# Designs tried in a protein design chat: miniprotein binders against q9bqp7. Part 74

Target 1, 240 residues: q9bqp7
Amino acid sequence: VPQNWFPIFNPERSDKPNASDPSVPLKIPLQRNVIPSVTRVLQQTMTKQQVFLLERWKQRMILELGEDGFKEYTSNVFLQGKRFHEALESILSPQETLKERDENLLKSGYIESVQHILKDVSGVRALESAVQHETLNYIGLLDCVAEYQGKLCVIDWKTSEKPKPFIQSTFDNPLQVVAYMGAMNHDTNYSFQVQCGLIVVAYKDGSPAHPHFMDAELCSQYWTKWLLRLEEYTEKKKNQ
Short names: E, the ipSAE of ESMFold2; O, the ipSAE of OpenDDE; V2, 0.75 times the mean of E and O plus 0.25 times the DockQ between their complexes.

## First folded at step 8 (miniprotein)

Design Gc2 (at its last look DockQ between E and O 0.16; V2 from the best seeds 0.00; counts 0 for: pae E 4.7 > 1.5, SAP 79.68 > 70, placed apart)
Fold by ESMFold2, look of step 8:
Formats: sequence, C-alpha cells, structure tokens
Structure Gc2 (fold): chain B 240 residues (1-240), chain A 97 residues (1-97)
Amino acid sequence: as target 1 above (240 residues)
Amino acid sequence: SPDEIVKEIEKLAEEVRKLLKEGKYDEAIEIADKAVFLAWYLGSPDLIAKVELLLAEAYIAAGDPRARYIIEIAKEIAEWLGSPELIELVEKVRKKL
C-alpha cells in the first residue's frame, strides 16, 4: 500500500464540457528531461528476479549470436518497433499529406496484424503525445488516445518481438498505461479524462493482434501498483 | 512464426531424448543448446525452463559440471512462475547430480 495515495482521475475536467474538440489529434512535444520518465521509473524498480532473468536472456542471446550479432538483433527489433509506431501515427493522422507518406512504412506484418483492431478505433484525440503528472512529477510519451469499441482509451501499441524479455514487458505494460493515464488526467494540456486502457500486441507475421482491454476497476488496481513503484523510485533517489 | 518455433523446439527436444537413450551425450548437448536458444528467443518461460532442464540432463549424463548452473536458471524461472509442476521437475533433475 502506498504511503501517499493520489487519485488517477481528475473529476474537475469531467464537469466542464467547455472546449471544442480539436479537428486533429493532439501532439504535445516532450520538452523536459529533469523529472523521471515512466519507463525510467519502471526500469529502476525492477525486482531482483527480473534483473537476473534479463541478464540470463542477454547472455544466451550473445552466446548464440555473438556480440556484434546481438547488437544487430536488438537494433533491428528497436527499428521495427519505431517504424510500427510511425506507421500507426501516419495512418491515424488526418493531416499528413498522402503524397508525402512513406509507402514502405505501411507494408509490414505488424500493420496487417492490427487491421482488425483499427476498424474498432475512432475519435483519435492524441497521437505520440507527451504527458506530465504535474503533482506526482513524472513524464511520459503515450502512443494514442482514441475510442475503442466506443470507450475512450489510452492505447499502447506493442510489437510481440522486443529487445528485452517479455517478462519485463508483461509486468510493466499495464503500469505504463495507467501511469500515462494518470499523467494525462492531471496535465493542463489536456481537456478530457480517460478511465480505460488498451494494450495491443501485434505480430510480425500479420497474425491478428491481441487486444488487452483494461476497464476502470482494473486500471485502479494497476494505478495503486504504479504508485508503489514511483514511491520506491523516489526513495532510492533520495538516498543518492 | 511463433507456432513454427514451438514446433521446432519440440522436434529438437524429442531428438535430444532419443540421443540420451542412445548414449550420444555430445550430440544431445549440441541439439539441446539449439532448443535452448530458440526458447529464449521466443521468450516462453515454461518452454525455457523445460529445455534448460533437458540441457542439464545432457550435461549430467556427460559428466559435465555445467549442469549445476543450468539447473539454477530453471529453478529461478519455476519460482518466478510459481509452477508446482516445474518446481518438481527442477528437483527431479537436481537429484541426478
């Protein structure tokens, strides 16, 4: 249990429908690196068992691929993820000139994998947008805020193949989503509130992506776990 | 695809068991090592623990002391998962040391 609980939702914004919806999704630039990012907090509060397994994964991959082969592998996986996110931003953005789109970004198994999910996505309100929790003092860069099957969600797009073992990602993906949600809900750059999350895991071979929907109750449970991780991070930095 | 990798791991594991029964320990170690790499690449903790234990059995049969290190890897995974079946498999292999 966190020593200092803080709510994930900011009801003051839900009571004031006083702004026109933007005709284009928000994209708030990430400007500050003085306060910790969500991913930094999660990385620095990993359990000892997670750290052990990540080191074993690295050792096994290096043993098979060699040092240079491992560097190439991790670089390629990172670039595939980056291209996936760029393609999704392009697909979901109405302002991009069609003649200036990179057609090769749209040709991937990952994009094929998410097509059935994209049919259920509408009302895109933010893309690749910075969030800051002004009270709890952390930042992040969220992938998407949109309606999924009629429910407004923070949506996180994941590729099934990653540079780190899925152990880190499966524990931390829900925490990442709720951390972004809490930050957005308490960021003066945003005029709306979100209580649901969606994690979409896409496959390189184009197999149908797996959606993981998080309703408000589940988000509240993970929010408590996120607050514990942030508290642990803050305590470690206080002793440095 | 992930399904093709799982099928390859299962094929390699069956060949390892055959080679161990035939007393071909060096060949069993080489094949088990390939299965271990594929399991770590796939990132399936259950498969990783099972093929690491199979590699440990091949090391034990060959009299190779590296088996202890490999068993510890499988133990950490089994405890992380909280799997009574995997924990029991780890102990079964450890007793052969």
Scores: ipSAE 0.127, ipTM 0.591, lowest interface PAE 4.7, mean pLDDT 82
Fold by OpenDDE base, look of step 8:
Structure Gc2 (fold): chain B 240 residues (1-240), chain A 97 residues (1-97)
Amino acid sequence: as target 1 above (240 residues)
Amino acid sequence: SPDEIVKEIEKLAEEVRKLLKEGKYDEAIEIADKAVFLAWYLGSPDLIAKVELLLAEAYIAAGDPRARYIIEIAKEIAEWLGSPELIELVEKVRKKL
């Protein structure tokens, strides 16, 4: 049980977004400060087993691709992910629909992969927007807040070359999503609350993306795990 | 579910064994690579070691020198787990090199 319990949901916020659908999604810039990011917290609190597995995977990949080949692979994966997020932001942003969509960004297997998910996405509230949890003292940059099948979600877009049909297969991604939810729900820059999460795993080959929907109950379960990771991070930093 | 991933890995492993018996080494490597990915994705050191060794067997059958490196990965996992069974399996595959 976390020592410093804090709720994921804010009882002072109504679940119903006020009827003024902002015509434009929020895009709050991430401020660079001493506050740890969600990603940093998760990376610094990986288990010894997780670190071991990642290191072994890296070693295998280096053996297969060579050191330079692995660096290139890693760079390409990062670039593909970035381009995918940029393409999604362009698709989901009403303002960017007026700009010459770089047609090249839209011609990706990843974009093809998510088309069936995008059909169920509406009511975009935020895109690439910073969240801060003042009390728990962490920050993050969320990909998207939108309605998925009529439910307001924090949506996290992931790229994969290989199938991830199960939420457990997304490692710490559920923790990232709930961390963003909890921060957003208590960030004064946001007037609304989210109760659901969605992880979308897009595939390079254009095969149908896997949506991993997280209801309020599942979000609450992962929130407890997130709080434990945050406490572990805080303790590690006090001892440094 | 994790259980379904385990079942898929087992299914793929059996397919690899079949392909190896049939002399279809390139196909065996391809399927073994999928099993390795799923095991790493699941994060089960035991399954990782087993499927890495299976991939190593496929490489050995194909005459691919990468088998040696994969066997070392499996060995390190087996030693880290302290599993006599996995260590024995590593040595069994190494003897085929």
Scores: ipSAE 0.031, ipTM 0.450, lowest interface PAE 3.0, mean pLDDT 87
ESMFold2 (binder alone), look of step 8: mean pLDDT 90; pTM 0.896

Design Gc3 (at its last look DockQ between E and O 0.12; V2 from the best seeds 0.00; counts 0 for: pae O 3.2 > 1.5, SAP 75.624 > 70, end hemmed in, 9.8% free, placed apart)
Fold by OpenDDE base, look of step 8:
Structure Gc3 (fold): chain B 240 residues (1-240), chain A 97 residues (1-97)
Amino acid sequence: as target 1 above (240 residues)
Amino acid sequence: SPDEIVKEIEKLAEEVRKLLKEGKYDEAIEIADKAVLLAYYLGDPELIAKVELLLAEAYIAAGDPRARYIIEIAKEIAEWLGSPELIELVEKVRKKL
């Protein structure tokens, strides 16, 4: 049980977005502060087993690709992810629909992969927007807040060359999503609350993306795990 | 797709088993190593452990000392998962050393 328990949901916020659908998604800039990001917390609190598996994977990839080949591979993965997020932001942003969409960004297997998910996405509230949890003292940049199949979700878009058919195969991604949810739900820059999460795993080959929907109950379970990771991070930093 | 990668790993695994039966140990090692890379790429620890053990079997058949190291990797994964079945499989392969 976390020592510093804090709720994921804010009882003072209504689940109903106020009727003024902002015509424009929120895009709050991330402030560079001493405050740890969700990503940093998760990276610094990986289990020995997670680190071991990652290092073993890295070693085997280096054996196959060479050191330079592996660097190129990792760079390409990062670039593909970035381009995918940029393309999604362009698709989901009403304002960018007026700009000449770089048609090249839209011509990706990843974009093809998510088309069936995008059909169920509506009511975009935020895109690439910073969240801060003032009390728990962490920050993050969330990809998207929108309705998925009529449920308001924090949506996290992931690129994978690898199948992730189960939410467990997404590693710490569920923790990232709930961390963003909890921060957003208590961030004064947001007037609404989210109760659901969605991880979308897009595939390079254009095969149908896997949506991993997280209901309020599952979000609460992962929230507890997130709090434990945050406490571990905090304790590690005090001892440094 | 994830399912396609799993299917490919399964296909490779079956090929390894065939090659081992045929006494083609070097080819078996090569194919098993590909399966391991795909499993690591997939990031499924259970699948990683299974294919590492298959690679270990290929190394054992070839008389390659690297088998011990790979078995320890699979053991660590199995213990981490707390999978009795996987632990048993690790021990089965270890007994071949």
Scores: ipSAE 0.036, ipTM 0.493, lowest interface PAE 3.2, mean pLDDT 87
Fold by ESMFold2, look of step 8:
Structure Gc3 (fold): chain B 240 residues (1-240), chain A 97 residues (1-97)
Amino acid sequence: as target 1 above (240 residues)
Amino acid sequence: SPDEIVKEIEKLAEEVRKLLKEGKYDEAIEIADKAVLLAYYLGDPELIAKVELLLAEAYIAAGDPRARYIIEIAKEIAEWLGSPELIELVEKVRKKL
């Protein structure tokens, strides 16, 4: 059990957005500061096994591609991931349709991969938006808040070949989602809360993406694990 | 969930074996590489080693020299785990070279 337990949900907030909400999804700017990000906390609390496996994957890539080839591969993967997230933000914005831009520049295997998921997404409330947990003192940048098959979710889009997925296991991906959820639910920039999560793993070759839905009970279970990782990080910083 | 990812990896592994039987080596390599990526995403070292060895078998069938590097990665994981079963599997695949 965490020593500084804190609830993931806020009883003073509705999980239904206010009728006076703006027609454009929220995009709260990320502020550069010294408080830790979700991704930094998770990276600095990786187990020895996770570090070992990451080094084996890196060794595999360097042996196959060479050091310079690995740098080029990594740069291309980051660029494709950046373009994927930019394309999704454009697709999900009510003001930025693909028909209003050169669709050839936004076509990718990853976009093809998520098409069947996007058909079930509606009611977009936030895109690429900063969150801050003012009590627990951490920040994040969530990808999307929208309804998926009728449930309002914090949605996280993952590419299958981005190096970030190899730094964080599938157990860490749910921690990232609930950390964002908890921060959003206690962030004064937001007037509503979200109790469900969705992780979508997209594939470069266009194969159908895999959705992973997280109901409120599952989110609460992962929230406890996130709190333990945050405590571990805080303890390490106090010893520095 | 982790169980859903394991099921997908097993589905991909079955497809690799079918493609190898059909002599479609390039397709088998492509599917096996996807399974390897998911196994690293899951972070299960035993599963990673097994799927890397399946990829190595696809490289061997294709006559691709990359099999040697992949087998060495799987060997390091098997030795790190101290798993006699995985060490035996590594040797079985290496003998097919």
Scores: ipSAE 0.259, ipTM 0.722, lowest interface PAE 2.7, mean pLDDT 83
ESMFold2 (binder alone), look of step 8: mean pLDDT 91; pTM 0.905

Design Gc4 (at its last look DockQ between E and O 0.15; V2 from the best seeds 0.00; counts 0 for: pae O 6.7 > 1.5, SAP 79.329 > 70, placed apart)
Fold by OpenDDE base, look of step 8:
Structure Gc4 (fold): chain B 240 residues (1-240), chain A 97 residues (1-97)
Amino acid sequence: as target 1 above (240 residues)
Amino acid sequence: SPDEIVKEIEKLAEEVRKLLKEGKYDEAIEIADYAVFLAWYLGDPELIAKVELLLAEAYIAAGDPLAREIIEIAKEIAEWLGSPELIELVEKVRKKL
């Protein structure tokens, strides 16, 4: 049980977004602060065993690809992910629909993969927007807040290729999502709250993306795990 | 390489099974979690489903309620793939709940 329990949901916020659907999704810039990001917290609180296994895998990949090959591979994975997110932002943003969509960004297997999910996405509230939890003292950049099948969700988009060594643990993705939810629900920059999460895994070959819907109950369970990771991080930092 | 990652996942899976037999459920979960991570990294849905089910078995052994959610992930993948073998495996693990 977390020592410093904090609710994921804000009882002072209504689940119903106020009727002024901002015609434009929120895009709050990430402020450069000494505040740890969700990603940093998760990375620094990996178990010794996970770190060991990742390092062993990295060493094997370097043995196979060489150091330069591994760097190139990692860079390509990062670039593909970035382009995918940029393409999604362009698709989901009403304002960018008016700009010449770089047609090249839209011609990806990942975009093809998520088409069936995008059909169920509506009411986009935020895109690539910063969240801050003032009390728990962490920040994050969320991909998307939108309605999925009529439920308001924090949506996290993931790319899956044939193994590319990006250390972003899909296992920690639910923790990332709920961390963003909890931060957003208590961030004064947002007037609404979310109760659901959605992880979408897009595939390079254009095969149908896999949606992982997280209801309020599941989000609450992962929230507890997130709080434990955050406490571990905080304790490690005090001892440094 | 993809093949090396598959080999690593297989090795991890074997270790998880060993740990489960030894009653070391927390260690089994940790290793299975990493195997799931690698499988997701690989992006092979069939492998993901298999490794998720192995993780589910570890959670079941530990008495952790998250086992249900993990099984649902594996189920969704199995159904998406239309794999009778995976569906059967999902049901086998579900019966252990």
Scores: ipSAE 0.018, ipTM 0.277, lowest interface PAE 6.7, mean pLDDT 85
Fold by ESMFold2, look of step 8:
Structure Gc4 (fold): chain B 240 residues (1-240), chain A 97 residues (1-97)
Amino acid sequence: as target 1 above (240 residues)
Amino acid sequence: SPDEIVKEIEKLAEEVRKLLKEGKYDEAIEIADYAVFLAWYLGDPELIAKVELLLAEAYIAAGDPLAREIIEIAKEIAEWLGSPELIELVEKVRKKL
């Protein structure tokens, strides 16, 4: 198991925010640091299988679209993902500026795809908010912290058509969620913690999104795997 | 649309099975590769695992050791989903090695 094990949950923290917490979701600003992000760690510790899948996917895409077509496709998918996250932040936030333009952001298949999930989401605590694990030395930008079917979760929103190959996210999505969870649970900017995760995969055509719920036990199992990836990253950087 | 892509993948899978029975392993691999690409594009993990295993069967039939790596991909997906059906299917294909 990890040589430098650290707990994902903080026994000194409550699952519930203090009564003085604001009703507006937290949005902790991302600080420019030299410490690695969750996505950087995962990118630089990809397995041989993930690299193989990425290369196979790229070759097929280039075969179908040409080099220039592939570049344009990936750029467009990236833009659509950004619009999706902006729309979700607007929907889940009482912010007036985003709501003034919500009609244009709300007209997408991805937003329709998640409507049935949003009915089960309540008690939004954080949106597009930075997290930092000072002890383990990594940062992240989580999408959402809210209750899903009565369980407080770190929620990660994914589009099925991603600007990068879906392959690297399929195997690493649970690791990303638990890494954000562990960081938040030990970040002094937050007064509460979470023990569950949710990954929501939305579809461009509006088909019902697929939710993947992670209870505390499953999160703990993936946390161990995350720690191994972080150890691998740290050792790799020591030898560069 | 996801439904049209799923139907296309199913058609490709049946074509792969026909090619395998006919001993046309290189063509089966090429068609299965495309089905796998569509499944990853769609992002349906259960479908991805199933078509990856079909591709693995084609590599097994062709005697290509790449089948082992493909089976491990499907195994990881099946474990992530917790699907007894997929786990059983992974083991059935692994036994053909």
Scores: ipSAE 0.028, ipTM 0.517, lowest interface PAE 6.5, mean pLDDT 82
ESMFold2 (binder alone), look of step 8: mean pLDDT 91; pTM 0.906

Design Hc1 (at its last look DockQ between E and O 0.78; V2 from the best seeds 0.00; counts 0 for: pae E 2.0 > 1.5)
Fold by ESMFold2, look of step 8:
Structure Hc1 (fold): chain B 240 residues (1-240), chain A 91 residues (1-91)
Amino acid sequence: as target 1 above (240 residues)
Amino acid sequence: SAEEKFAEIIEELAKVIEEYLKTGDPELLKKIEELFKEALEIAKELGNERLIELAKLALMEFKDAVETGSPDLMREVLYLLEFAVIEAQEK
C-alpha cells in the first residue's frame, strides 16, 4: 500500500562479487547532509504504543536504579555496544592496519556469545560501511556484509542483557536490516547485491547468541513495512 | 583559522562524549551541550551552512540518543562528529 513503492532488489546486479574483487572489505565513508538515516526514520516514526512501552520501561529502571543510576546504566550500554562493534570489525578484518587486535577489546561475554555464529561467517565484503538510497533519499551505516552458511547477508550485530519482544530495539531490527539492504542494492559504490539478512543478538553472560536469518521472501515482506515508515517520516517533515 | 577552531571543538566534543560513555557522569552531559552550542556558534560566524547543519544534527541526535537509550543513535553521533572534522578541514 506504499505510495512510493520501490523494489528492494536490483535486477541489473549479481548476488555475488565478481572474481576481480579485492580481498579487503569495503568501508564506504559516511556522508551526511539533509537526508535522514535509517535509525532516525525509525526513531521518529514510533507508534504511541512503542513510546508508552519505552517510557514505562524507563520509569521502572529509574525506580530501581535512581535517576543517576539509570544514566550510568545507559552509558554503559552505549559503551558495550561500541566496544562490541569495534571488536567484531577487528576480528572480521583481514587487514592488520584496520585495527590492531586489542586483548581487552576481545575479552567480552558478547564476543564469547557470538563465537558459534562467527564459525559460519566467511567472505566478508563490507565492514562498518555507509549506504545511500539515491531514489528514496535515506542513508545508513551497515555493520557487515558477509556469507552466513553460504548465503550473502547484511548482518546486524545487537547486544542484549535481557531480550524482550516489546523492546523497540528488537521490534524494528528487521526493518533496519532491509533498509540497509535496499540502499546497498541501489548504491553505485557497490558492484554486487544481497538478498538475505541476518540479525545476531549477543548476550553479556556469553550465552549462545541467537541468529535470526531472513531469506529473500521475508526481506521483501519487511521491505514493504520499511517503505511505509519512510513515507510516514516524509509526511511528518512536510508538516514541520 | 576559524575552521581549525571548529574542528578542535568537535574533537574535544568527541573526547568528552567518550568520557561520558566510560564514566556515566551526568555532569559531562552539561559540558557536551555547551561544546555543541559553541561549535554551532562558530559555524554561524563562519557562515558555513554545511557546518551549521552538521552541528545542529549532531546535537539533536545526541539528545535523542540519551533520551531513548539508543546505542545506534549514539554511534551515529560519533560518526557524524568524525565527518564534521573532515568537512571543516577540507577546502
Scores: ipSAE 0.516, ipTM 0.797, lowest interface PAE 2.0, mean pLDDT 83
Fold by OpenDDE base, look of step 8:
Structure Hc1 (fold): chain B 240 residues (1-240), chain A 91 residues (1-91)
Amino acid sequence: as target 1 above (240 residues)
Amino acid sequence: SAEEKFAEIIEELAKVIEEYLKTGDPELLKKIEELFKEALEIAKELGNERLIELAKLALMEFKDAVETGSPDLMREVLYLLEFAVIEAQEK
């Protein structure tokens, strides 16, 4: 049990999406103080096993590609991820805020991959928006808050070259999503709360993306795990 | 001013990171590390603890991003750099 328990859901906020579709999605800028990000907390609290598996993968990739080839590969992964998020932000943004859609950004296998998911996405409330949990002292940048199949979700878009058909294959992504949910639900910049999460794994080859829906119960389970990771991070930082 | 010089180095750093993301050139990684060191030195000369901390954090997260192949961390690095420029200009 976490020592510093805090609820994921805010009982003071109504679960009813206020029927006013905000005409424009929220985009709160990331104001970074000395506050750790969700991604940093997760990165610094990986298990010895996770670190070992990652290092083994890295060494294998370096053996296959060379050191320079692996750096190029890593760079390409970052660039593809960036472009994918930019394309999604462009797609999900209201037409009036769309700068000239770089049509080239829309011509990707990843965008093709998510088309069937995008059909079920509506009511976009936030895009590339910062969240802060003041009490638990962490921040994050969430990709999207929208309705998926009529349920308001924090949506996290991921790129992968490998199939991830199960939520367990997404590693710490469920923790990231619930961390964003918990922060948003207690961030004063947001008037609403979310009870669901969605991880979408997009594929480079345009094969259908895998949606991993997280209901309120599953979110609560991962929230407990997130709190433990945050405590571990905090303890590690006190000892440094 | 030293603040302007800090902002210029951070802006250059952001550009070089973006170029690295496009090209994957290993020599750009060396340049990125050098620019982070320069930024940190200027922040120390300024005695601005916040800028020192931001520069250290951004460098640490950049290294972690490259090491782990985390696009999310890399995006956060770029946002940290943007924020560091703003913080340097507001004082």
Scores: ipSAE 0.447, ipTM 0.757, lowest interface PAE 1.2, mean pLDDT 88
ESMFold2 (binder alone), look of step 8: mean pLDDT 83; pTM 0.797

Design Hc2 (at its last look DockQ between E and O 0.69; V2 from the best seeds 0.00; counts 0 for: pae E 1.8 > 1.5)
Fold by ESMFold2, look of step 8:
Structure Hc2 (fold): chain B 240 residues (1-240), chain A 91 residues (1-91)
Amino acid sequence: as target 1 above (240 residues)
Amino acid sequence: SAEEKFAEIIEELAKVIDEYLETGDPELLKKIEELFKEALEIAKELGNERLIELAKLALMEFKDAVETGSPDLMREVLYLLEFAVIEAQEK
């Protein structure tokens, strides 16, 4: 049970955008003050089991690929992730046209993988946008806020490779979403709130992506776990 | 000025990181670490605690990103570098 509870939802905010809201998705710039990011908090508070599994996976990859081969593998993972997010921002932006899009970005298996999900996405309100929780003092860069099957969601896009398994912090994906949601719901740069989350896992081979929908109750449960991780991070920083 | 030199090093660092992402050349990792250390030394000569913090954080996150293979952490590194350039050019 967290020592400093704070609600994820803001009862003073509507969960519907106003008619006067701009049709262009929000893209709030990163704040200049250095405060911990969601990604940093989660990375620094991984469980002993998460750390062990990551190290075991890394050593298995090094045995297969060699040290330099592993470094080349990880650079490609970074590139694919960067291109995937860039392509999704381009696809979801109402100002983009097919003539202005980089066709190489659109030809990846990851983009093919999410096509059936994108058919259910509408009403894009934010893309690659900064959020800040002024009270809890953390910042994030959320991927997307849009309607999925009629429900306004914070949407997080993830990549996964099949033939060479890449361990990711599975438990932490929902924490990342709710941390962004809680920050956005209390950030003065936003006039509305979001109560649902969506994690989309895309596959390199183009296989249909897996959506993981999170309703308000599930988001509240993960919010509690996020608050515990943030408290753990704060305690570790105090001792350093 | 020394602030301009810091910003130039950070822009070169972002360029070399992008080259690493595009080519997969492991030798670029050594150059990236050297550029981070040079930027940190300039920030210390300036006595600018914010630039020192940003350089340290970006280096730590870069190393962690490479070690874990985290695309989210690598994207955060690139955003930190953009912020560091802006901060170095403001008074």
Scores: ipSAE 0.531, ipTM 0.793, lowest interface PAE 1.8, mean pLDDT 83
Fold by OpenDDE base, look of step 8:
Structure Hc2 (fold): chain B 240 residues (1-240), chain A 91 residues (1-91)
Amino acid sequence: as target 1 above (240 residues)
Amino acid sequence: SAEEKFAEIIEELAKVIDEYLETGDPELLKKIEELFKEALEIAKELGNERLIELAKLALMEFKDAVETGSPDLMREVLYLLEFAVIEAQEK
């Protein structure tokens, strides 16, 4: 049980999204003090097993590609991720805010992969927007808040070269999503709350993306795990 | 000003990171580390604790991003650099 328990949902906020579709999605800038990001907390609190598996994978990749080849591979992973998020922001943004759609950004296997998910996405409330949890003292940049199949979700878009058909295959991504949810639900920059999460795993080859929907119950379960990771991070930093 | 020099180095750093993302050139990683060191030195010369902490954090997160292959962490580094430029210009 977390020592510093805090609710994921804010009882002071109505669960009903105010029916006024904001004409423009929120984009709160990331104002970063010495406050840890969600991604940093998760990265620094990986289990010994996770670290071992990652290192084993890295060594294998270096053996296969060479050191320089692995650096090139890594840079390409970053670039593909960046371009994918930029393309999604462009797609999900209102037409009036669309800078000239770089048509080249839209011509990717990852964008093809998510087309069937995008059909079920509507009511975009936020895109590439910062969230801060003042009480728990963490920040994050969420990809998207929108309705998926009529349910308001924090949506997290991921790129993968390997199939991830199960939510368990997404590692700490469920923790990231609920961390963003909990922060947003208590961030004064947001007038609404979310009760659901969605992880979308897009594939380079254009094969149909896997949606991993997280209902309020599943979000609450992962929230407890997130709080434990945040406590571990906090303790680790006090001892440094 | 020293603040302007700090901002210029951070802007160059962001450009070199973008070039690294596009090319995958390992030599750019060395240049990135050098630019981070220069930024940190300027921040120390300024005695600006906030800029010192931002530069240290950005370097640490960049290294972690490269080590772990985390696109999310790399994206956060880029935003952190943008924020560092703003913080340098507001004083």
Scores: ipSAE 0.622, ipTM 0.851, lowest interface PAE 0.8, mean pLDDT 90
ESMFold2 (binder alone), look of step 8: mean pLDDT 83; pTM 0.791

